VH-VL binders against q9nrl2r1430to1533. Designs and how they scored, part 66

Target 1, 104 residues: q9nrl2r1430to1533
Amino acid sequence: GGVHELSAFEQLVVELVRHDDSWPFLKLVSKIQVPDYYDIIKKPIALNIIREKVNKCEYKLASEFIDDIELMFSNCFEYNPRNTSEAKAGTRLQAFFHIQAQKL

## First folded at step 23 (VH-VL)

Design p5h
Fold by ESMFold2, look of step 23:
Structure p5h (fold): chain C 104 residues (1-104), chain A 124 residues (1-124), chain B 107 residues (1-107)
Amino acid sequence: as target 1 above (104 residues)
Amino acid sequence: EVQLVQSGAEVKKPGESLKISCKGSGYTFEDHWIGWVRQMPGKGLEWMGMIYPGDSDTWYSPSFQGQVTISADKSISTAYLQWSSLKASDTAMYFCARQTFDYKSGFTEYFDYWGQGTLVTVSS
Amino acid sequence: EIVMTQSPATLSVSPGERATLSCRASQSVSSYLAWFQQKPGQAPRLLIYDASTRATGIPARFSGSGSGTEFTLTISSLQPEDFAVYYCQQYDDWPYTFGQGTKVDIK
């Protein structure tokens, strides 16, 4: 909703991408490198797709934007056991996101 | 408007080095793979490799592995293809192409926009 | 790597007629298949992705169908500007590969 919210979404995505723990989330998981990923994860999403949706003004409500980012983390935790580097990065980035998103 | 603008035509001798460029505009450059495609004179198209500028993840087709270097500088929205030592058989048209995604129809990833091509001529 | 084979090599079609181009993959590529048009002296242009989805701005006379190993590009009413070489390309597995092309000549 409105120009202020779009700028806030853009700013938050930039901060997520710049975060050191963004590396598992920058782009879609490769089905070539991870053949079984899309057998398990049926609603894939990544930061590049979320940024594209922000740039195209596809988020009408802050809840829609938050839902996509939370889906991204949920996918990470569903596919990756908690002791993996991916899950640990996801935990840290999600904590960062929760702090930044409280005032959207 | 998405555009990929490549550097100009090159005429070279065998053994010389060369670096050609592909500059993207009108989109978030670091969020899209850039691929390189060779078209030899009178022949079809062949993928050489691709790079994700956001993290420099780089993939080469086996026949081009070790023959070229693919790189990118996301700060200036530019991808590169380079040879350390050109051969006459490198004479071809070289295209860059951008991969995008369709997140409305099953999250398909595909190459949509192409640069205009860079003609490289290597003659003895 | 996955070999893409196109047929026919050359197709001559009168304006207003239907053209049918075939593309066969050496193994299943599911629906990860694109069609490109290339006119002399120009870069390739995306027509179809995901086997059957038209790219933005592509006229409805272009349609794609198929899955697995067999794919078809149909031009339902050939126009003079459709003279070109057409390539299929799989993006199921790396390296991505093109077919050898089908040249469409206007009678």
Scores: ipSAE 0.819, ipTM 0.926, lowest interface PAE 0.7, mean pLDDT 93
Fold by ESMFold2, last read:
Structure p5h (fold): chain C 104 residues (1-104), chain A 124 residues (1-124), chain B 107 residues (1-107)
Amino acid sequence: as target 1 above (104 residues)
Amino acid sequence: EVQLVQSGAEVKKPGESLKISCKGSGYTFEDHWIGWVRQMPGKGLEWMGMIYPGDSDTWYSPSFQGQVTISADKSISTAYLQWSSLKASDTAMYFCARQTFDYKSGFTEYFDYWGQGTLVTVSS
Amino acid sequence: EIVMTQSPATLSVSPGERATLSCRASQSVSSYLAWFQQKPGQAPRLLIYDASTRATGIPARFSGSGSGTEFTLTISSLQPEDFAVYYCQQYDDWPYTFGQGTKVDIK
């Protein structure tokens, strides 16, 4: 899209980053701290990378942007058992994202 | 364009405190690790530590753990390196560097832009 | 810590000639290796990351190769502005470490 669509992607990322439950998603998981993460997760993504792609105008369609956000949550649920703080944060942030995404 | 601008040269005495800064512009500051590198006179480069300004996640090289404090204020796009009590052996050039990522070929992270350096001279 | 060892310490080369700089890691770093150039009074400049990927704006005469423990930076035709100190750096494991540098001088 146009300049208004890019502004909407930017604003949504800002809202996600500001959310209290964003902490597992701000940056890529460290291969040093979590050695097996990249054995399990083959398409890593995080909010900082998504924001970089928005800044570089790499999303042609809203669906591409939404797909990266959903991939981020899917990775979280694939790696983390449902009782973990990471998975619980992911569930809450994903619910928030679905509400905000209606505005796209 | 991405820029890292460091605070000016410092001449200090042993025992004094010091806080030097690295201000980033031209990118989303909080989304990139900032590292600090020491270069003693006539010597090579040493990683001191790094910080992710978005959440203040901070890593120190073992030689510098407890010797310096690395911090950031993302509201003003600035990272800091701080000594509570300088020693003559702290005389060096100090660089900040920004980490970025290549997400197109395999999601790798590397340091691409550097500040101009801050010369710190500590002598009695 | 992973020790990075560069050779030679000093390399004397004539302009227009090829320079070959070596970097050896004390254990495998896969391809998590970068090369930097540093001129007197200046900050380091990134040349190569991922062992062989040229950073944006770096001339084609700079190339990197290797993986695991052995890495090479090649400057295919030295220009006057290429006389500097070159550092390799691993970023496979923390702390990240530099080699001690190779100084490339005019022969």
Scores: ipSAE 0.833, ipTM 0.931, lowest interface PAE 0.7, mean pLDDT 93
Fold by OpenDDE, last read:
Structure p5h (fold): chain C 104 residues (1-104), chain A 124 residues (1-124), chain B 107 residues (1-107)
Amino acid sequence: as target 1 above (104 residues)
Amino acid sequence: EVQLVQSGAEVKKPGESLKISCKGSGYTFEDHWIGWVRQMPGKGLEWMGMIYPGDSDTWYSPSFQGQVTISADKSISTAYLQWSSLKASDTAMYFCARQTFDYKSGFTEYFDYWGQGTLVTVSS
Amino acid sequence: EIVMTQSPATLSVSPGERATLSCRASQSVSSYLAWFQQKPGQAPRLLIYDASTRATGIPARFSGSGSGTEFTLTISSLQPEDFAVYYCQQYDDWPYTFGQGTKVDIK
């Protein structure tokens, strides 16, 4: 990807991390705290990992970056029932992401 | 280059308070757990606890729960370990360490970089 | 907590010889096992993680094997700079725990 795309990815990740509803997504779910998580979620991901990939310029296409973020939300909705705080936060954060992603 | 730089050696008396620091650089500080490890003189390594600077999530080993306080200030990429009242038995080397994540092969989280250590001596 | 037990406590070997260090876990830690090297007055240095993956910059003479409860660190040909204390550490469950260490000294 171009320099502009990389900068846009960095900025978007910062905005996601700073969002009030980012708390379920900041880091990988702990298998100690949630023992069955990794039995269900086979492709775990979190904002810290996504930011690391951005910092290492591992996203060559915007679609790859978007795919990882969508995966993050997909994992949340797969594991958490809709009435949970995590799912509700995810719904709001995803909506925010979709708006911001239009700027990419 | 990833680096963890700890504060200097401390010489204290029993009953005194102490706060030592660990500053990270060369990476996004708030995105990695910082752990603290105690090594008493001539002894092995002991995990004390760890903190995730991004949300201040903090875990303590049972032996150290209530004995120390781990904190972090992500605005200056610094983690802290503090005692309210030191004991002679707190004399030890204290290390901080960064936990990384392998997102390419198994998404495991392990500690890869270490600070140089802070020697704390508590004696009357 | 998971208890990590290393053996032997001290291993005396000559330069160029093979060194084999053992680490046993009181319960399965899968492959969430790391090996560290520590020299006097220095911080521990990561050698192996995930039981068998060599950390960046670690010489090929260091290798890790095992899973579950039995693990081994092998130094194929001991170099002068390899004389140190070695620790295994599990990160499968909290609290994370170290073995008591194996001191590798010169024979």
Scores: ipSAE 0.906, ipTM 0.953, lowest interface PAE 0.5, mean pLDDT 96
Fold by ESMFold2, last read:
Structure p5h (fold): chain C 104 residues (1-104), chain A 124 residues (1-124), chain B 107 residues (1-107)
Amino acid sequence: as target 1 above (104 residues)
Amino acid sequence: EVQLVQSGAEVKKPGESLKISCKGSGYTFEDHWIGWVRQMPGKGLEWMGMIYPGDSDTWYSPSFQGQVTISADKSISTAYLQWSSLKASDTAMYFCARQTFDYKSGFTEYFDYWGQGTLVTVSS
Amino acid sequence: EIVMTQSPATLSVSPGERATLSCRASQSVSSYLAWFQQKPGQAPRLLIYDASTRATGIPARFSGSGSGTEFTLTISSLQPEDFAVYYCQQYDDWPYTFGQGTKVDIK
């Protein structure tokens, strides 16, 4: 997409980062704090990496951007049981994302 | 493009407090860890700790835990290193460094850009 | 913490010749190994990350190899600007640690 689409991706990432439930997603999970994470999650991603990809114009289609954000949530639900603080935050942030993504 | 600019050299006496700064520009400051490295005169490099400015997640090397405070103010793209009471043994060069990531062939994180250093001299 | 041991402490090399620097970890660090160059009065400069990947803008004469506990930095044709101290650093486990450095001097 053009400059209008890049601005929309940028704005959406800013809104996600500012959301109260973004805390599990701001940066990659530490392999030091969570040693088995990368044995289970093979395609890690986080909001800082997604923002970097937006800034470098690496998304050719809006669907690619959406896919990375959905992968981020899918990873959270795959690793974390649904009753955890991480999974509950993921559920709420994903709902917020779906509302905001209607702008794309 | 990416720059880390540190505050100027300091000459202090034992017992005084000090806060030095590292200002990042040319990238999204809050999205990258900032680490602090000490180099004592004529010696090698030692990691002191690091902070993620986006959420203030802060890690200290064990030998520096309780010795310094690492903080950041993401609203002005600045990280800080501070002492409540300086010792002569704190005389050293202090560097800040930015962590980045390589997501092309797997995800890895490494320190790529460094500040120019801040010389701190503590003597009576 | 993981101890990084560099050898030799000092390496005397003629311009145009090959320099080989060694770094050994006290336990496996997989490929989470970086090499830095530091000249007097300057900040460190990243040369290599992930054991063998050159950082952006680093000349091809710098190459890294190894995994696990043993790593090598090779400078294939030493240039006048390459006389410096070189540090390896592991980032497999916290705290991250540097080797003590290898000084590369002109012979």
Scores: ipSAE 0.848, ipTM 0.936, lowest interface PAE 0.6, mean pLDDT 94
Fold by ESMFold2, fold request of step 24:
Structure p5h (fold): chain C 104 residues (1-104), chain A 124 residues (1-124), chain B 107 residues (1-107)
Amino acid sequence: as target 1 above (104 residues)
Amino acid sequence: EVQLVQSGAEVKKPGESLKISCKGSGYTFEDHWIGWVRQMPGKGLEWMGMIYPGDSDTWYSPSFQGQVTISADKSISTAYLQWSSLKASDTAMYFCARQTFDYKSGFTEYFDYWGQGTLVTVSS
Amino acid sequence: EIVMTQSPATLSVSPGERATLSCRASQSVSSYLAWFQQKPGQAPRLLIYDASTRATGIPARFSGSGSGTEFTLTISSLQPEDFAVYYCQQYDDWPYTFGQGTKVDIK
């Protein structure tokens, strides 16, 4: 939306990045370190890409912004079994996101 | 708008230490890898390593592992390349470069903007 | 590490003519291939990434093609400002590696 929504998206991304459980989501998964990741995940996304899209005003609706963040978590849960540190971090960060998203 | 500005030329003697810098502006510095490339006099280009300032994830090319230190201070949007003890063979031009991503078609990552270079001369 | 071999080492071309530069990888790099231009005393400039995608602000006379192990940079109508050294670079696997360069010089 407007200038205030773009500022709110920016602030929410900052809050997500600062969270202790952001570490699996800061940047795209390396195809070199995880060779099969992109065989499984076909719509990759990470916080750095989401922030770039906010900075370029590519989100026209709050729902588009929320969809990308939820895609990020969905990818994590699709690739990682529930007992992994990545999936546990995703669960905690997603819960935090839901609380913060109430402010949109 | 994106700029990478490197520190000035250096003239050093063998055995001295050195830290050169690369300051990024016009983008979110912590969200992009910064790489370092060496060009020896009259020679081609070699990747030395790269760092993700957001989490300090650092990769070195094998021939440079243990020879240099790559670091970043995201609070001042600056990446660094350091030597603890310079050799004459370190005489070269050193470039920093920013990685970006194309998320429109296939989610690819590549280096798009370069610093102006820092000439390091190491001689007795 | 993946060795990138460029040919020819030097290419002499008249302004207005077509230049064709070759790059070969020692193993498949899929389409993870970039081309850079470097003029004396300057930093490299990105021309092409993903084998065939022109970087922002790069004139249409520059085109890239190929995949796997063989890649080509074509300059369809060489301009005076295009006389430089051109490097290919793979980014499929770490460490990323450059070819040794092709110097495009005035015929």
Scores: ipSAE 0.850, ipTM 0.936, lowest interface PAE 0.6, mean pLDDT 94

Design p5h
Fold by OpenDDE, last read:
Structure p5h (fold): chain C 104 residues (1-104), chain A 124 residues (1-124), chain B 107 residues (1-107)
Amino acid sequence: as target 1 above (104 residues)
Amino acid sequence: EVQLVQSGAEVKKPGESLKISCKGSGYTFEDHWIGWVRQMPGKGLEWMGMIYPGDSDTWYSPSFQGQVTISADKSISTAYLQWSSLKASDTAMYFCARQTFDYKSGFTEYFDYWGQGTLVTVSS
Amino acid sequence: EIVMTQSPATLSVSPGERATLSCRASQSVSSYLAWFQQKPGQAPRLLIYDASTRATGIPARFSGSGSGTEFTLTISSLQPEDFAVYYCQQYDDWPYTFGQGTKVDIK
């Protein structure tokens, strides 16, 4: 991607991280705290990893960046029941992301 | 380049308080755990605990729970280790270390960069 | 906690010789095992992570193997700068724990 696209990814990640509902997504789920997580989720990802990939210019297309973000939410909804705080936070953050992603 | 720079050597007396620091640079500080490791004179390495600056999630090893306080200020990319009341037995070298993640090889998390260490000497 | 036991405590080898260091875990740590090198007055340096992956900048003469409870660090041809203390460390469970170290000194 170009310089402008990279900047857009960086900015969007910053906005996601700063969002009040980012707490379930800031870092990888600990297998120590959640022993069964990685038995269910096969492609774990979090905002810190996504930001690292952005910083390393690993996203060449906006679609790749979007795919990772969507994967992050998909994992959340796959593991967490709808009535959990994590799922509710994810729902709100995803809605925010979808609005912001229109700028990409 | 990734660097962790720790505060200078400390010479203290028993009962005194102390707070040492570890400043990270060359990476997004809030996105990586910072761990603290004790090494008593002539001895091996001991994990004390770790903190995630992004949300201040903090883990202590049982041996150090309640003995020290680990904190971080992500606004200045700095982690801290502090004692409210030092003991002679706290005399040791203290290292901070960054935990990274390998998202290309199973998403494992391991410690890759270390500070230069802070020598703390506690004697009456 | 998971206890990591290294052997031997001291390994005396000559430059150019092969050095083999062992690390045993009290329970399986899968491949969540790292090796560190520490020289006097210096911080530990990461050599191997995930049991067998060399860290960036680490010479090819260093290699790690094993899984579960038995691990090995091999230095194929010891160089003068390799004389140091080596630690294994598991990060499979909290608290993370180190082995007691193996000192590699000159024969």
Scores: ipSAE 0.906, ipTM 0.953, lowest interface PAE 0.5, mean pLDDT 96
Fold by OpenDDE, fold request of step 24:
Formats: C-alpha cells, sequence, structure tokens
Structure p5h (fold): chain C 104 residues (1-104), chain A 124 residues (1-124), chain B 107 residues (1-107)
C-alpha cells in the first residue's frame, strides 16, 4: 500500500516536472529576482521541494501530497495576476494535475 | 549518500581550452543548483557562478562573466566548467558545490556538499 | 557586491579554549549567512547556515549568531581537529561572496 502510493507520487511529480507549463514551479522563486515575493507568500513551495519530500517518504497520506501541490498553485495565483504567463501556466498545469491526481 | 565527484587534475598551457566536470549522485541532480568556486593558490574562496540543471538557469558572478562557461547535462547528473582560452592566472583549485534548501525552517537555500576539487595548472 | 570582512585574520588559541570569529557584511544580509571550515588540501565543509543553524553532523561546540551585518562563529572548546581556516559566506544577494577567512592556529 504505502510503497505503491509512494511510487505513484514519484511518477506524478516526474510528469509535472516534464510538463511544458512547469517552468514557474521547478524551483523556489528567487528573492533576489523577486524581492517582495516572500513578503506575500508565507508558505513557499516548489516541485523540487515536493520531490524531495517524496524521496524522503514524508508524505504518509495522498491528501498531504495533494495539499502541497495545491499550495504550490495557490501561491502562484496569489502572487501572479491572472493575465501573467505564470498564472496561465499554473492554470494549465493545475488542470493537468487534477486529471492525474484522480489516479491516486 | 550525497556525493559530488570532480574530474582529475589538469596541466595545460596558455591558450588551450579546458572543460572540467562535476558529477552528482545520491540525490535528484536536476533539483539542486550546482555552483563553482575558485581558489587560487594560497588564497580564499571565490564564487564563479551556478546553474540549475532542471532548466539550465545560469548565474555568473560579474568577475567571471564571459570568462568561463557553466553548463550541465542532467541526463548524466553532471555539471561543467569550461574555458575557451586558458591563462596562467587561471591556475587554481576549482570546487563544485550543491545548493540545498531547508523547507522546515523558512525554505532558505544554502550550499552544503562540495566536490573534492579539481586542480588546474596553466603554465608555459 | 556585498563585501564580507572577517576578523581577526589569524586567531591563535590553545586547545580547550574558546574561539570567537567575527564576520561583517558591507550591507545587511539578514540571516543568509553560512560558515565553512577548510583544512589544507580539502574542500570547504559547511558548519553553520542561516547564521545560527548547525549543519548535520557538526559538533555542538560550534555555534553561530548574529543577523544583518554582524555575525559570530564560536567554538566553545577548541579541539585539535578544529585548527583550520574558517570562511563566512553570504547568500542574500548575487554574487554570493566569502569573507577572506580567519586562520585558527595553535597558540
Amino acid sequence: as target 1 above (104 residues)
Amino acid sequence: EVQLVQSGAEVKKPGESLKISCKGSGYTFEDHWIGWVRQMPGKGLEWMGMIYPGDSDTWYSPSFQGQVTISADKSISTAYLQWSSLKASDTAMYFCARQTFDYKSGFTEYFDYWGQGTLVTVSS
Amino acid sequence: EIVMTQSPATLSVSPGERATLSCRASQSVSSYLAWFQQKPGQAPRLLIYDASTRATGIPARFSGSGSGTEFTLTISSLQPEDFAVYYCQQYDDWPYTFGQGTKVDIK
């Protein structure tokens, strides 16, 4: 059970990373490039961090894994206006995620 | 176990080109920045630049901009540092280092693991 | 770039004694400050990150403090293996920069 779930998380993260719209989410936003980001976003997260947590078996429930992914998108939509490339990419990637997550 | 293994020592002449490597293992290579640091003989440490293998995002320190090229091949978990034309002043030890993150204490990013170093000697 | 200045250049200490190393930044680096130890012929080893957090496997005798522009590395009781060069490094702004190092040698 747990081993299979872990494998599913690993696979889903790989699919998210490989997606064309993953570019805003691959790594943490640079505070050097975006100085005000961390004044707004208090729980930053990215796919590399999520994958690290998966690799360390820190997700005991699928809901925990899903929560982190949703947080990642929530942060994107909180910081980026709807008309930005980041928000548009996030919208598409989230839709993809929702479809894939149904398989979990 | 996280490891960074660098290519062997190089002995070159001025004007020659050189490409040294840093191979990561024990972690997901594409998810961590790889930095390069120069240490001239008997001197301190100098950041040269860093690359994120996942998207090839690359930053150079101003002093090294245009002087070297940093690249990575995530398919073989390897980062590279190269010169098109070496100078005697390039004689130094070169280290690669992995940047990690603490997602339990503010999500700060810092460099934790280092390669063993590659000695480059450039002389006529 | 942010200039990191360490003091003293050389610190002579007897085994078992307390060693205090200082690092100053030309502008605030918040808590984005790391300390490294380097021995001859070896790569730097991370001791402290985020100004005061010990890296994994680092003995409790090493501690870091400070924020903004003033930082301190303290070795509460110097051990024989602690004689080395110590560097501070800021990662608040690019390019990342090291201090010039403090050599801790035997008195």
Scores: ipSAE 0.905, ipTM 0.953, lowest interface PAE 0.5, mean pLDDT 96

